# VH-VL binders against Arf guanine nucleotide exchange factor SYT1 (SYT1): the designs that were tried, part 4

Target 1, 216 residues: Arf guanine nucleotide exchange factor SYT1 (SYT1), of Saccharomyces cerevisiae (q06836r405to620)
Amino acid sequence: SRRSSSIVNALSSFVNLRSSSLSSSRQQHLQQQQQLQQKLDVSLEDLPPVPAPEFSDSCKDFLIKLAPYGKFIGIILTEKDDEFKKNCLNYLLTNCFEFKNDPLDIALRKLLMFLELPKETQQIDRLIMAFSFAYYKAQKSYSKKKGIECPWSNADQVYFIAFSLLMLHTDYFNPNNKSKMTKHDFVDLVHNDKYSGGNEIPMAVLTYFYENVTAK

## First folded at step 9 (VH-VL)

Design c40 (from c35 with heavy chain Y111S, light chain S53T)
Fold by ESMFold2, look of step 10:
Structure c40 (fold): chain C 216 residues (1-216), chain A 122 residues (1-122), chain B 107 residues (1-107)
Amino acid sequence: as target 1 above (216 residues)
Amino acid sequence: QVQLQESGAGLVKPSETLSLTCGVAGGSFSGYYWSWIRQPPGKGLEWIGEIYHSGSTSYNPSLKSRVTISVDTSKSQFSLKLSSVTAADTAVYYCARGHYDYWSGYRPFDSWGQGTLVTVSS
Amino acid sequence: DIQMTQSPSILSASVGDRVTITCRASQSISSWLAWYQQKPGKAPTLVIYKASTLESGVPSRFSGTESGTEFTLTISSLQPDDFATYYCQQYNSWPLTFGQGTKLEIK
């Protein structure tokens, strides 16, 4: 599968599991339709009403129902503080994204390539929190398998750095921002934080993240 | 097997600019942090600054107003300029390499040049 | 700036001795501390990084430990090649800073 279409392939595999008798031609046609929808600049409001979960739905069952919504799945799953949708978001991020080998900046870019960032602050927070939890688990599992130390102390540290990188990206690429956050400003801000362990990351490592996030 | 070699004038007059280059051979130039460190004769080590593969620099605040570090990737070399020198700038100057890889971590100066003595004297 | 206080300044020892050199940071540096060995007329060479990880090719008689902001370099059985000056260095924060050095001399 193509790296830029990983989420489409993962969602297609959910649809395929539901219909084991589906022909290869029909499956290919369904994948083409889903990929075309993802490339269109459509609003969530232009799509059919989002289905409600059935009381017997697993996370996988509900995610299959959400497959036609493509990039809006993140917005849908974070709309409310809903335990089932939170579990579905965690399932999606754990099973449909491959973060284990990626530095945090690359993983965050992959996330935002395929999921549209919500507009509301509380939805953004729920999305980044879920991402950070899934990312930390993947990194810890990978480092354990390789017999190396995990780069991260805990999921809260990942969350702080991920949110900081998102804020940096938003600030740096905002066309109305006259004074961009400098490398030293970003590094000092993050490295001074002792509550989430930003201070445990060397300034040179934070420079690596700054340079990669601000690259064109 | 990377080799670093400092070059430049060994004698500099007070108030002039100290200028050194470090040639890098036998290894990859990209993916590393390139640093200058100095050591007055019989004394300890002082970090001057570093340059990243992007061209971004970080300098010791005590020297920042007088220091410029630059890189020429086409020649696999990087340079130090220290302006307005005094006798206090007499030292052995080292170039050194640091490395960051996400999984293998951040290693400080794992390769050093031979060092070159620069004397500031009338 | 993070000050690195290294002790002792001079350490006299014999081949076969166990020696310990200490280095204290003025504030937390996590585990981002390195130890270097320097012989007369030569550049420093990396011995230990991230407080306790041996650089490739360094004999296993060298070890590093940490406790809070205090770090130690230990040579379990001193060899003739080990007589040198040793420097600690923090690399968590700019500016990068070194201890003043410990000269390990033959008794």
Scores: ipSAE 0.606, ipTM 0.851, lowest interface PAE 1.8, mean pLDDT 85
Fold by OpenDDE, fold request of step 10:
Structure c40 (fold): chain C 216 residues (1-216), chain A 122 residues (1-122), chain B 107 residues (1-107)
Amino acid sequence: as target 1 above (216 residues)
Amino acid sequence: QVQLQESGAGLVKPSETLSLTCGVAGGSFSGYYWSWIRQPPGKGLEWIGEIYHSGSTSYNPSLKSRVTISVDTSKSQFSLKLSSVTAADTAVYYCARGHYDYWSGYRPFDSWGQGTLVTVSS
Amino acid sequence: DIQMTQSPSILSASVGDRVTITCRASQSISSWLAWYQQKPGKAPTLVIYKASTLESGVPSRFSGTESGTEFTLTISSLQPDDFATYYCQQYNSWPLTFGQGTKLEIK
């Protein structure tokens, strides 16, 4: 129980649980930038070979073994379509992250503060999918507990919006991209996707997300 | 309680620019959506456009490029400019507030100004 | 643009009556519909949002329902203060659009 608390604590130190106020997103962005600057420019290649899971390893055990890899844990767990690693990622997201009271943009920011985004699209997909499910579950549970309606219809909607926000963020802060996605572009793109439930989100709300994600 | 108050010239000549300001008092300006809505005499309501507190705008396409909404957060004010006005632009103009809270969702125009009549006449 | 078709345009009723106003959206707007009350010479006031949520301070005799793209505002027992013009409004998509209004007048 103490060791699990240490991982949680180690992870919690990265998750500034400060209150979901609009003002907090700006502060979090600044903090994220500051934390990113403080992060040692170490690559995964500079670290010892990633240990293979043992047959006897629980997700908890394996995550303990991966603890030294820090921000690269997401990359490691999404490298292959492995059921055990998928479960471990879910375990990590469920037990080490607190998303229940966070708006999606803040939750996503917290995720990315702790975990480096994979370079490969398939890995990103695995990560965001796992995140979305964990996030949705947490949000639904929290909403139920509070007697309020869950802001999200389902995990797929969360996935779509999360992915969209991630792409927006990447686009907006990419110095090589001279043509940035505008608010209207973003809103139209997301809202017109009926399949993913984007049309169920008011454009005003999408504006909220756009502004928060692109805020410096 | 938040109070919205429209101000500006009540008479505008054709082809000129209608200019209105909405002052917000008794509440936060940040975190809200600020809209202009008009109502021609004896007619229904038409949304003109909105501005987010950060300055991002959305306009009714029907007004083409004639509309400009701006915000002055330091003064807790936002403004409407409607260029090339015609008699069709004669209306009571309202400013209104919308609000989004993540948990409570989007709440549309929960607060309105009293409205100001703008008449377009030569 | 999403067109909001409101009916009837005029509704005559008596105090104590149950009345229903209908609004139909030209396309799906989910639950993002609001109802406003407007009295002569006054600004509209929010009555219902999210199709069925009563605005704070609004009497419980007001209620809203949704079915697909059809929305209703119901006043269970009309009071003298309820005679006004009512508007539905969608806020799912830009431009925000209103119904043409329903004038509720005393019979």
Scores: ipSAE 0.914, ipTM 0.971, lowest interface PAE 0.5, mean pLDDT 91
Fold by OpenDDE, look of step 17:
Structure c40 (fold): chain C 216 residues (1-216), chain A 122 residues (1-122), chain B 107 residues (1-107)
Amino acid sequence: as target 1 above (216 residues)
Amino acid sequence: QVQLQESGAGLVKPSETLSLTCGVAGGSFSGYYWSWIRQPPGKGLEWIGEIYHSGSTSYNPSLKSRVTISVDTSKSQFSLKLSSVTAADTAVYYCARGHYDYWSGYRPFDSWGQGTLVTVSS
Amino acid sequence: DIQMTQSPSILSASVGDRVTITCRASQSISSWLAWYQQKPGKAPTLVIYKASTLESGVPSRFSGTESGTEFTLTISSLQPDDFATYYCQQYNSWPLTFGQGTKLEIK
């Protein structure tokens, strides 16, 4: 929704604005360091060309074909806005990940342990959106089975908070950012977003997430 | 069962700093929110601020400039300092515990100290 | 700040009566409302949290409801031990705020 994009943009802008205050030389150095860290790891470009899905391929079949790409599967499946790839990503998140008993920050961490985060914002959005839906569904089902209330109102709320946590993580652990987002900044930003359901989460709970994400 | 106990001077002079400590016994500091709440004689309750076990603090804006809350995890204690006190700061001061569990949600002040009266007088 | 308006300020009732106390928030607090009981010279005790969840050990005659920004505490049949001052409290946003209190006294 247009509203979710605005918050994403706001958070992105916040991260970017803070990064832009760094001298061009530091940005270059960070880019170089990021490039160097990227150089030590096998890049997707170093792997064989990604197979195209066949018409007869199920999501399961295609994911089996993608298995050799490991952590890059998320990038591959979000490269384009493709319905089949989207479905495959959903299949992956639903069947290969166990989120039912995990707080959102832990689930997100698990996701990122197995899948490399895409570089492009649109890909990140696709990944986190798919994750949020899968996570919410799992949480809802689990809560129902346990006879407890689901901690989340809907998948959009999960998306918003997940994205916010991701941005927080990126900001906090980016060595180039001298000014880190404070707890109050984070809490205020999230809680004041009524459209995304941020205002439905107590500030104390947002503090919990902040502390967990920023914990070393 | 967790027990909270306030301690500190019951009499403070105007412009001085009120200092209280809450001792926690029978429970863990970790995973809880620790708050100070005060109640002037014959009046309602006012939240002063809270501290998470990590040391993260949140204060009432009305008192923010004068309030400092700190924790000593080694002693299972957290403290309140209120500077530049006036007669308006005369109250029973309570320490309290809140709890967040992911599945059960946030539970507010489930445990309280007995309270300690602090009188601001010349 | 979120203001909590509690009514009535004083409520006189008899043992066995059904009584209701109301609390209104100045803005949405979702379900993040608690009720406390305070007896003279004692600290408040938690009665209800999340608008309608009964605290462990609290008698079942206590109940809470929510409708928008309006919240109610109901005691279905007053017992002698229930005469006290009750406070609502929101814990959605900082600062945490309390209602002004309702003194429940014996008629």
Scores: ipSAE 0.908, ipTM 0.967, lowest interface PAE 0.5, mean pLDDT 91
Fold by ESMFold2, fold request of step 10:
Parts: structure tokens; sequence; C-alpha cells
Structure c40 (fold): chain C 216 residues (1-216), chain A 122 residues (1-122), chain B 107 residues (1-107)
């Protein structure tokens, strides 16, 4: 799948600047390694064993250790229900992603261009939940700064819509799925849900998201 | 400033097809919801349906079996066809525009055509 | 289908009066309610959207409020230009539906 190297470069620069321990030559080699991993279609199993967190590690310290794993960082941080790794994931999404200006569908695409989607449902759930919290916080702050109303009622609504868009994309672009979800199916599914606030989003707005997700 | 203009026959015989076109000038066609709304003489407004700029349609269930809305982006036009008309379909027909932008929100029917009366009579 | 019920059907008032028109939705529509003004022989024009947001160019004497499924349009001091028929319209769910209208006329 196509991957952007921009966020990986930003992460490397961010952690290097804050650590002040890496030279520009080492920073350049790290960035080149990550780009080569993408070109060679490297799997997580091809990389060295993932280091365990040390007793004194901050989230930043551990993320620096994970930088060589590139797109697999999301899989690593969601492998188990681990509070430290959950905090590291939150730190990553809050400090290394710029999605406060982005509509949800674009922000979700950016997330998945830099982080590989886990295969297990529980890992997907942890990733999307963390994304939705960080995204909502950024959107709320941005809208307040601009003096406009936030498009979202709360983080749970963001989570429900983000997960729905992910499932729509997976369903629509699966070559083995002969009965693709239609616009009306998607809109009815989301808009009928009163518990997560899908019913608070106009059907026309859900059409906007459907068309954007199924276009590519 | 966008301008919408309805055109088509003002008299249609029962059981035939009502056909109208809305010309769109002075603004972008892309990124909008294009609707048909009708108003029987002396009565209220009824939404017929809409077409998103992608060609995706949504119709009033009361009319769905008889209605087709289509776009011609090369001419900046969208059209209404309503088949098997009766006297109950006599109304002023309006075309209208709705707009969604992620940050500025959803604004329904912020621009309307002048309306055109269509009479269904022998 | 979400039904929109307006009251009153006809409202007689004088220039300078404060008037209120009410619209009730048959189920929750969140804040996705618009108000339109229509003069005889003319197309409707948007006055308020999102229950309370004034459309650009509309005088500040117009305001909208909501409480649950009940919505109000208020004109604080009527002007001659305000005598028209007013429609509420929900745009949360298909089919989009209008209230039956309120004719605001001169006493």
Amino acid sequence: as target 1 above (216 residues)
Amino acid sequence: QVQLQESGAGLVKPSETLSLTCGVAGGSFSGYYWSWIRQPPGKGLEWIGEIYHSGSTSYNPSLKSRVTISVDTSKSQFSLKLSSVTAADTAVYYCARGHYDYWSGYRPFDSWGQGTLVTVSS
Amino acid sequence: DIQMTQSPSILSASVGDRVTITCRASQSISSWLAWYQQKPGKAPTLVIYKASTLESGVPSRFSGTESGTEFTLTISSLQPDDFATYYCQQYNSWPLTFGQGTKLEIK
C-alpha cells in the first residue's frame, strides 16, 4: 500500500530535537532506513525483537526506541491492554500528528498512511479509540481558537464515525465482497444509531463522508 | 453569486412525464446538493429529492417510483423527470442548492430558482 | 418521515410588534432546523439555519431558539418587509420536510 514518509521524518526530527542526543548523520540514516523498509515491503517479523520498556522510560523515551519500527509502531503499542503503551500511543497521536485542520476522513487516511492497521479486532479498537480521543481534542481546541462550532459532540461520536468509515472502506474495497455497502445502507446504519450520536449527523453529511471514502 | 433558473413545459397531460431543467450560472456546480421542491397553488412546500454533485441521488419515498433527478455537469444543469403525472402534481416547481463544508457547516437551500408553474390537465 | 407542525397558521400583527412562530418536530432532529421567508409569487429565502444561526444579510431582529423538538422564530420589532409566510424545515433526515407555513399579515 502507499505510505507517506513525511510523518516518519517529522517523528524522527521531533524526538531527536527533544532528546538532543542524535547527530544529523544518525538522524539521516534513521530516516533512510524507514523509507527503505517501506520499499522492501518489510514485515514486523523481519525486524529485531521489539524492546521492552525499561523501568525509568518516559513515553518519549520508549517512542524513540520504537522509531526504527516505523509503520509498525501502532501494532506494537496496541498488542495488549497495557496502560504504559496506551499512554505512549496517546503521546504519539497528540504530539506527532497534525490533524486539527483535517476533516475526519482525511485525518483517518493520514493515520493509516503512517501506521499499519492491526489485524486483530481488539488492536484495531485500541488504535481507533486513541485516535478518536486525540482527534476530538485537537478539533475542539482548533474550533474554539477560530470561534466556530466544533463539528463533533464528543469523542465517542468521533470514534463511532471513524470506525464506521474504516469498516466502510474495508467492505467497499475488498475484492472478495460481491455485495458492497451502498450509500443508503451506510447512511441508515450510522444515522439510526442513537447511542453513539450518529443520529445527530444529517444524512446529507453522511453522504459527503461516504463519497469521500469510496472514491479511492 | 449563483443563479438558478427552471425551464420546461408549463402544461403536461395526465399519465405523461413532467420534465424540467435547472440551469446553474455564476457559481460552482461541484461540492453542492441540488434539490427539487414543489408547492401546489396555495399550499406548502414538498421536497422531491436531491442529487449530490457526484451523481448520488436521494428521493422522497412518496415519489420514488416516479422520479428521476440527473446532472449534466458539462452544461451546468440538473433535471427532474416525474412520470405518470396526475392533477395532484400541479405545482410551482423550484430548484434549490444546499451546501456542506466541514468547518462552516451545512446550510440547506441557500439559493432558489424563481419557480415555474406546471399544470397537469387534459 | 419527520412531520413538522407550525403554529399559528395565521398571525395578525402590527408594525413594531414582537411575534413568535413555533415549529414542533415529530421526533428529534438535533439542531438541523431552518426557517424560510416567502413573499407572494416569490421563492422562499433562508432566514435561519441550524436552529439559531442567522443567515448573512438577515436583520438582527430575527432570532431562533430550540428546546428539545420545539423551535421558535422570533421577530423582535416587526417591519413592513417582514409580512410574509414563514416555513420551518428539518434537514436532519430524508425526506426533508417543511412545516405547513405561518402567514404573518397586517392587522
Scores: ipSAE 0.690, ipTM 0.883, lowest interface PAE 1.3, mean pLDDT 86

Design c44 (from c2 with light chain Y94W)
Fold by ESMFold2, fold request of step 10:
Structure c44 (fold): chain C 216 residues (1-216), chain A 122 residues (1-122), chain B 107 residues (1-107)
Amino acid sequence: as target 1 above (216 residues)
Amino acid sequence: QVQLQESGAGLVKPSETLSLTCGVAGGSFSGYYLSWIRQPPGKGLEWIGEIYHSGSTSYNPSLKSRVTISVDTSKSQFSLKLSSVTAADTAVYYCARGHYDYWSGYRPFDYWGQGTLVTVSS
Amino acid sequence: DIQMTQSPSILSASVGDRVTITCRASQSISSWLAWYQQKPGKAPTLVIYKASSLESGVPSRFSGTESGTEFTLTISSLQPDDFATYYCQQYNSWPLTFGQGTKLEIK
């Protein structure tokens, strides 16, 4: 159908954009493509069956094949614990997103602007883990080039905070939740967790993230 | 160049409310935490609480039942109210600024007001 | 509450001396420790933040170090302007807490 053709054209340009090479016009075009897809209420089931990777496919080759699937690429690449698809997801996040100078809350918002969250908990975990790894590498590289200290101790810290921000957003904006998570609840959850083994994030700094995530 | 200045009554009767204002001149308030800190004469420093530019507050549990910190962004002013005061609340009261920037990090109390003495007596 | 225990309470020294002030946190605060200088009749001023980072405009004779929950402020060659009371302060957790102070006096 014409809707399918228009969606395929809109989604095809998504994968050809590099995150580090994106211009403002290309970023706007990519954002408009995603907004159109949401406006048309497209589901993954409305699209042709997802192709399997061929033996000789590079990550780039397979991502080009996935271009018509647009916002669903994250769901497809996290469907199961598959090493090739994990590598493709890492390639996508490293080469097609601009994370290097964004605070974590903005980078997470950018990720979710272009990729739909999977519904399965294990797929969400794989997506956020891949995001956190790519984000940490970009931040570490950027901070090194600028001669400044990286805000994050390691990728596990980024993962824990990113997942906590996602949980906060989901809880805060859940229409079925009468009693929203307070700032002090969020701070207690995040500050007291020693999961990452990294430096603690001061309670006052967690206010910055809480306010930014709940301000939609 | 940031200037902080405390103002308010220097004498408060027991059981009444201590009320102070901190005027802030220069700089942006985005990313700033404004705190009230007190120092009894000849003694150490006690953090009373902070307010983030959004209006979000955090208080010292030892004072939480009696303290309110608020912000008036249109006047670049922050206020302290401490209710039910006693002689133990006699102190020099400071307002102080902390700052968080994602890349440059978190600095506590890099600017202080000059302080104002508040005496609680009959 | 995280208790900050500062030592010594009073330190007598002469111009040119190397002095060290110690602060211990009752639990982990990572590197979120600041040092302030306060002269009589004046507000405190920030000297060190993040345990070892020198605040802008502070002389290089000031330095901070950490080992676990123990933090030190060192002045390598004491100058007349350095006689003051020094406070450590943790800013990791609410409530923010200060050490009880170290008064650095002229011998």
Scores: ipSAE 0.674, ipTM 0.862, lowest interface PAE 1.3, mean pLDDT 85
Fold by OpenDDE, look of step 17:
Structure c44 (fold): chain C 216 residues (1-216), chain A 122 residues (1-122), chain B 107 residues (1-107)
Amino acid sequence: as target 1 above (216 residues)
Amino acid sequence: QVQLQESGAGLVKPSETLSLTCGVAGGSFSGYYLSWIRQPPGKGLEWIGEIYHSGSTSYNPSLKSRVTISVDTSKSQFSLKLSSVTAADTAVYYCARGHYDYWSGYRPFDYWGQGTLVTVSS
Amino acid sequence: DIQMTQSPSILSASVGDRVTITCRASQSISSWLAWYQQKPGKAPTLVIYKASSLESGVPSRFSGTESGTEFTLTISSLQPDDFATYYCQQYNSWPLTFGQGTKLEIK
């Protein structure tokens, strides 16, 4: 099924760090650290204090320093509203993730497989905002290269839909929530938001995303 | 080439349930939206509802209380049930297929059945 | 429901003529509009999708345009095979809705 295929693809195609941003060895190290952190169920508090960026650090340099923190890198970079950390997050999302050929639900899944979602709403917002811009840019570039229309109007639309999908996911897979959002609820909620461009997405397409996100 | 074909009783009595089946040949249900559309004699087209390959349905609110659409993937067919029919339900009933691809976008009904006339009469 | 108002209801024209059919949506549907051709006793066939995209196999004399909530189907030079009833259809929102139709007949 399409849903099963989507899940399989999401699971099989974990984050591929781009060779242009980091050396192959560093990329592999980062990936390995991420995988190890996920397996060991280690908390951020169990790790050494997070290093502060040096004035001479580029985003690349700082991310290398953060490599040992693996899945917590997203949390670290969104903990505060810091311009340098924001830039580093953007760098990470642009250079270490491959989103150009992924539907939004798959891209979001890849993101969350590699990075642990922050607990605080403001951090989530920062993460998803950064993701949305990076994703849109990648999609736009890819579409242009392929001579096809970009599926998205702008980064804000991507943000809105990405956030909506994230909320849907959280709702649907929360064992404490017995009243799950239905397809119609989701579609209506998203489609009726004209300010965020939700009304520009056909309800059928929103159904596609709903079904993919709620697929087990 | 994908082919859709409607089948079912062409005559239904008032208050009974109209039941139609659409066979889909030459293609998969995966990623497709399967719809029922009807056209009263000499009139326009009315969308009845659709079913996604997962079984998710959407109905026209005007008919929602009376309509049930279901899919049988093992038989490559989907069905329409319309309960409590009246003369107003007399129409040619079409099954049609829409498709969504992430990069190509949503395409509306690119394949249609030939249609089957259902007459509601005592 | 989104209402699709199609005009004219009847259009008489000759072979070789340029003809235009208009469809207006009661609210924004972005570009999610399709045009269908239906001949007597036959099912509709897709002509245009996404307001201006020509369906595969459809002659290039068919074209679609959009402006806000107004959409047009144009046939640049009518051929004998083009005489039929045409319908617009929005597929932005449920329920999917059709225009009333335009019967294109020979003058």
Scores: ipSAE 0.908, ipTM 0.967, lowest interface PAE 0.5, mean pLDDT 90
Fold by ESMFold2, fold request of step 10:
Parts: C-alpha cells; structure tokens; sequence
Structure c44 (fold): chain C 216 residues (1-216), chain A 122 residues (1-122), chain B 107 residues (1-107)
C-alpha cells in the first residue's frame, strides 16, 4: 500500500490530513505498522484482532481504526452482510478512491491493487457490488458535470461488467490455466445474458475491454 | 481527415483468392476497427468482418471459412483475402472505419474508402 | 444474426415533402443503430448514429427516433440533394447487418 499513489496511500494521507482527530503517537504507530506489514508479507491472521465498531462510531471513525489493516480492509468490511460495514465500504470507495475519469477496467485495476480480493464468493460479491455503485455514481456525476453521455446505463450493468472483467483477469492470468478465455468466449459470456444489461454493450466495445484487461 | 483507399486486382478467376489492401492515411489508429464491407451490383451491403488495432478479428459467420483480414501497422495497411471465390462474390468492396473512445463513445462507419469493383469471371 | 427489415423498398416523393423510412430489428439492439445515405456510384455516408444523433455536417432536416426495436429516419422537408438510397445498420452485435435499403426517388 506504501509503494504507490494508490487508494491505500490516499486513505493513509486522508488519515494524516485529518490527524487532528488522532494523536501524533497513534499516527506514528500506524505508519510503523504499515511499513512492517509490507516488509513481512503479513496475512490478516498475523494482525491484532479486528476491533468491533463502537456504537457512536461514524464510518470515518471506524475506517481510522481499520487503517492498520491496509489491504485487508475490503475483506473486513465484507465479512458479514452488515449495514454499518456496508456504509463504511461505500464511504471508503467514495472518498478515498478517484474513479471519475477512469474507464472501468482501469478503476477495477486500481481497486484490486490496494484491496485484497476476498476468497469467499459472497464477500467478493459484496465488494464488487459496493465498488460498482460508487463507480457508477462517480461516472454519472462526472458525465453530468461535463455535459456528456454517461457510458453506463445503471449500477447493475457496471456490476455485471466489472465481475465479468474480474473473471476474465483471474482466468487469463492463472499460470496453471493453459486454455485462456478468448475474446469470443468473453463476448459471448457478456452479450448472451439478456437480463444483465451486458447485451446493451456493443460486441466491438467488449473487444476494447478484453484487450485492455488481457494486455497486462 | 482520415482517408481510406482500396487497392487490388479488379478481376479474379473462379476458385482463386480475392486479395485487397486498404491504405490508411492520416489520424491515429488507437481504438479503431477496420471493416470490409461489400455490395453486389444493384444490391445491399454485407459486412465481411473487422479487425481491431491489436490484430484481433471478427468475421461474418457466412464467410468465416474463406476470410482472412490482417493488419500491417508498419505500412498503415489492412488486407482482405477471400478464398475459393465464385460469381456470387462479384461486388464493390469497401473498407470502412469505426472508432471507440470511452468518453466520446462508439461511432460506426464514419470513414469509407471509395470502393473497388471486383469481378469474378472466367 | 440480427435481421434488419427496412421499409418501404422504394419511396416516391416531391421536393418539400416530409418523408419517413422505417427499420425493424429482429432482436433488441439497444440504441446501436446507424442510418447511411448512398448516392449512385458513391460510398455510403453516415447520417445518424446511436439511433438519434446527427452526424457532423448533416442538415438538421434529418432526424432519427427509436421505439423498442423500431427505428425511423425522417426528412422534414425533402431537398433535391436528398434523393438517394438509405440503409439502416445495427452495430450492437456481430455480424454487423444492414437493412435492404430504401430508394428515395423523385415523383
């Protein structure tokens, strides 16, 4: 998280910019913990037990408490179907990520560069759903401000495409997979689902996304 | 600004391969799709296939077994090969360009070549 | 394949008339429909894209509308330069497909 101008850096900078709500000793401790986590390749189980939110915590208050957990914040906030944690995840994605200028493939790459993808399917679903909602709002707001058409019809469409891109990436870059998903496989996956809004995206445009995701 | 120019033999014998080249002048090639489209004399338009800047192709299933589209970016050229031709392949052949930009959207064929007549005859 | 059914095949009209050409897609294509004008011996030229967006340099008497899978090209006051063959074309799905054309001719 410390090796990039990433969202985790933005979260750390956000905490530091608002350090008037934190003691200098706590800031120093958090900074040192983040450095150690990166050097030691720390797993979530190696960290202190995750604190429970206090009744009076705002989303910001709780996110500050989660700052030492770095890339694991996404896993923590999606562990259960919890309305408060869902609101905290939305707060994080809205205030600590800058997606408004990014094509979806770039925005998804940024998300996963700084947040570890959960292993459980239900947690992945909650993370990508929250991302898609925040992303769509940012894109819609940006396009309105610029007087241009938003590329996306709604957040559900963003969710389906984001999940499809995630599946493409994991399939294509799996070193044990010799039979990579082809462009036509990906296009068929997305465009054949009548109920997802994927069929509203031209097949040629899906080529653009396929090439961008598989190029790296 | 962008100009497309078809070239190749105007007469092809049955069972042989039709070969055309589209030269591209002006503009950027990023985010573009080059298509080949044909029109038999006095009839409508048929999309043959497209090639993306990366070399990725998509073909009309009705022609897929006989079609190859390729790109040579060093020459700013795209090529069509249609094998095993018959009189039914006699048409005016066009190259045409569509483009996609994330924010400005997807524009269909806003640039066309002049077209070249290819006659399949003995 | 998505079939584009265009009507009428031939439309006779006079200068000054309001004319309408229709195109129906066999499946949903969202708004990914274009209209082209083609004059004899020339390549087609783009008139309307995304069902209703006017291409740059095209006169404002041309307009496009959509309702479900039905699309309409309208010329509000026909001019001599408008006599041509018109094609609709879907660009949502491969293969890209064209309507069979409407020849707009002088009455």
Amino acid sequence: as target 1 above (216 residues)
Amino acid sequence: QVQLQESGAGLVKPSETLSLTCGVAGGSFSGYYLSWIRQPPGKGLEWIGEIYHSGSTSYNPSLKSRVTISVDTSKSQFSLKLSSVTAADTAVYYCARGHYDYWSGYRPFDYWGQGTLVTVSS
Amino acid sequence: DIQMTQSPSILSASVGDRVTITCRASQSISSWLAWYQQKPGKAPTLVIYKASSLESGVPSRFSGTESGTEFTLTISSLQPDDFATYYCQQYNSWPLTFGQGTKLEIK
Scores: ipSAE 0.714, ipTM 0.886, lowest interface PAE 1.1, mean pLDDT 86
Fold by OpenDDE, fold request of step 10:
Structure c44 (fold): chain C 216 residues (1-216), chain A 122 residues (1-122), chain B 107 residues (1-107)
Amino acid sequence: as target 1 above (216 residues)
Amino acid sequence: QVQLQESGAGLVKPSETLSLTCGVAGGSFSGYYLSWIRQPPGKGLEWIGEIYHSGSTSYNPSLKSRVTISVDTSKSQFSLKLSSVTAADTAVYYCARGHYDYWSGYRPFDYWGQGTLVTVSS
Amino acid sequence: DIQMTQSPSILSASVGDRVTITCRASQSISSWLAWYQQKPGKAPTLVIYKASSLESGVPSRFSGTESGTEFTLTISSLQPDDFATYYCQQYNSWPLTFGQGTKLEIK
């Protein structure tokens, strides 16, 4: 239906418009502003009860029903380990986000600009895992199309780095943390992980991520 | 075409500070890693340190206490200061550029300056 | 620091020869190794990066391989212009470190 396409388009346009024109610093500032604005905004608890999916609902249908919840959609879809909701999240990430041409830090920023990060660790894990897979798939497809090497080895590597970037961000902007992770610490942290492929990421790339994530 | 050019005094007295500047022409600093590398006469190469376009630096631990690298983006140049120099600091000093592009990856030291000889002598 | 052990220090060869220079890292550096060529009185020039990627403009007779912590630079058929000093360099960890160099000279 024209309406469903409009929501997807609106979401896509929202994500795309923010990606093309903003330097990493501007994006971060906007994110901070949005976070500030979001703090002033309605909590999920202030919204009507989240509708349960109907048996006949497709992911698209259910996402349409969730549209009024906006930034809370990620929280809603990761609240439980539910296969349908997982699929819907994947659908959302694949169809409403454009990650094919974005560095991971930018893509992650886009994600978090649109979706509020869950508070619970398990939810965060579900969200970032889904994101990582969608991102990797998009990156791989794009790189293949362009005849270039994909910057990432696999989705697990993406997951690890994405998570690391989130931790870095949280650490760096936590006012209660007096000892901030340094660039060297960050690189060491990532390189020490031999299982997730962190050790295969060039130091220069990690420096790039560090600088972009910690940029005010 | 990107060009790097070292400039500074070729003679420095012991205990003084060596000061060099590298001018970068033909490109921006964005996405680039700018390094200082030195080579004593007849010897190999030693990495001194690097600076990212944001101003973030990394130094060789062997020289960290004496080295300062800075960048002036407005002038498209970055600088090296090495304090408390000795005869051991006599070398040809090179500035070099590494660059990172998301799709092409990181390329180390694809551009070098011609090098400038700095002699430490009384 | 990661030590890069380069061998041999001196290599004498003739035009047309196949030559191999080896560099061994003291620890894993993944594929983050570069090879440089330096001629007398000149700055080094990048030949290989990422262990086996040929720098643009470098002749195809140059190639790089990796096996664990061992890396090789091979020139399949030496040309007169290839006589120089070669250096390996790791860029996996700070500080960046170079091999001691291999002087390739005419036999």
Scores: ipSAE 0.895, ipTM 0.958, lowest interface PAE 0.5, mean pLDDT 90

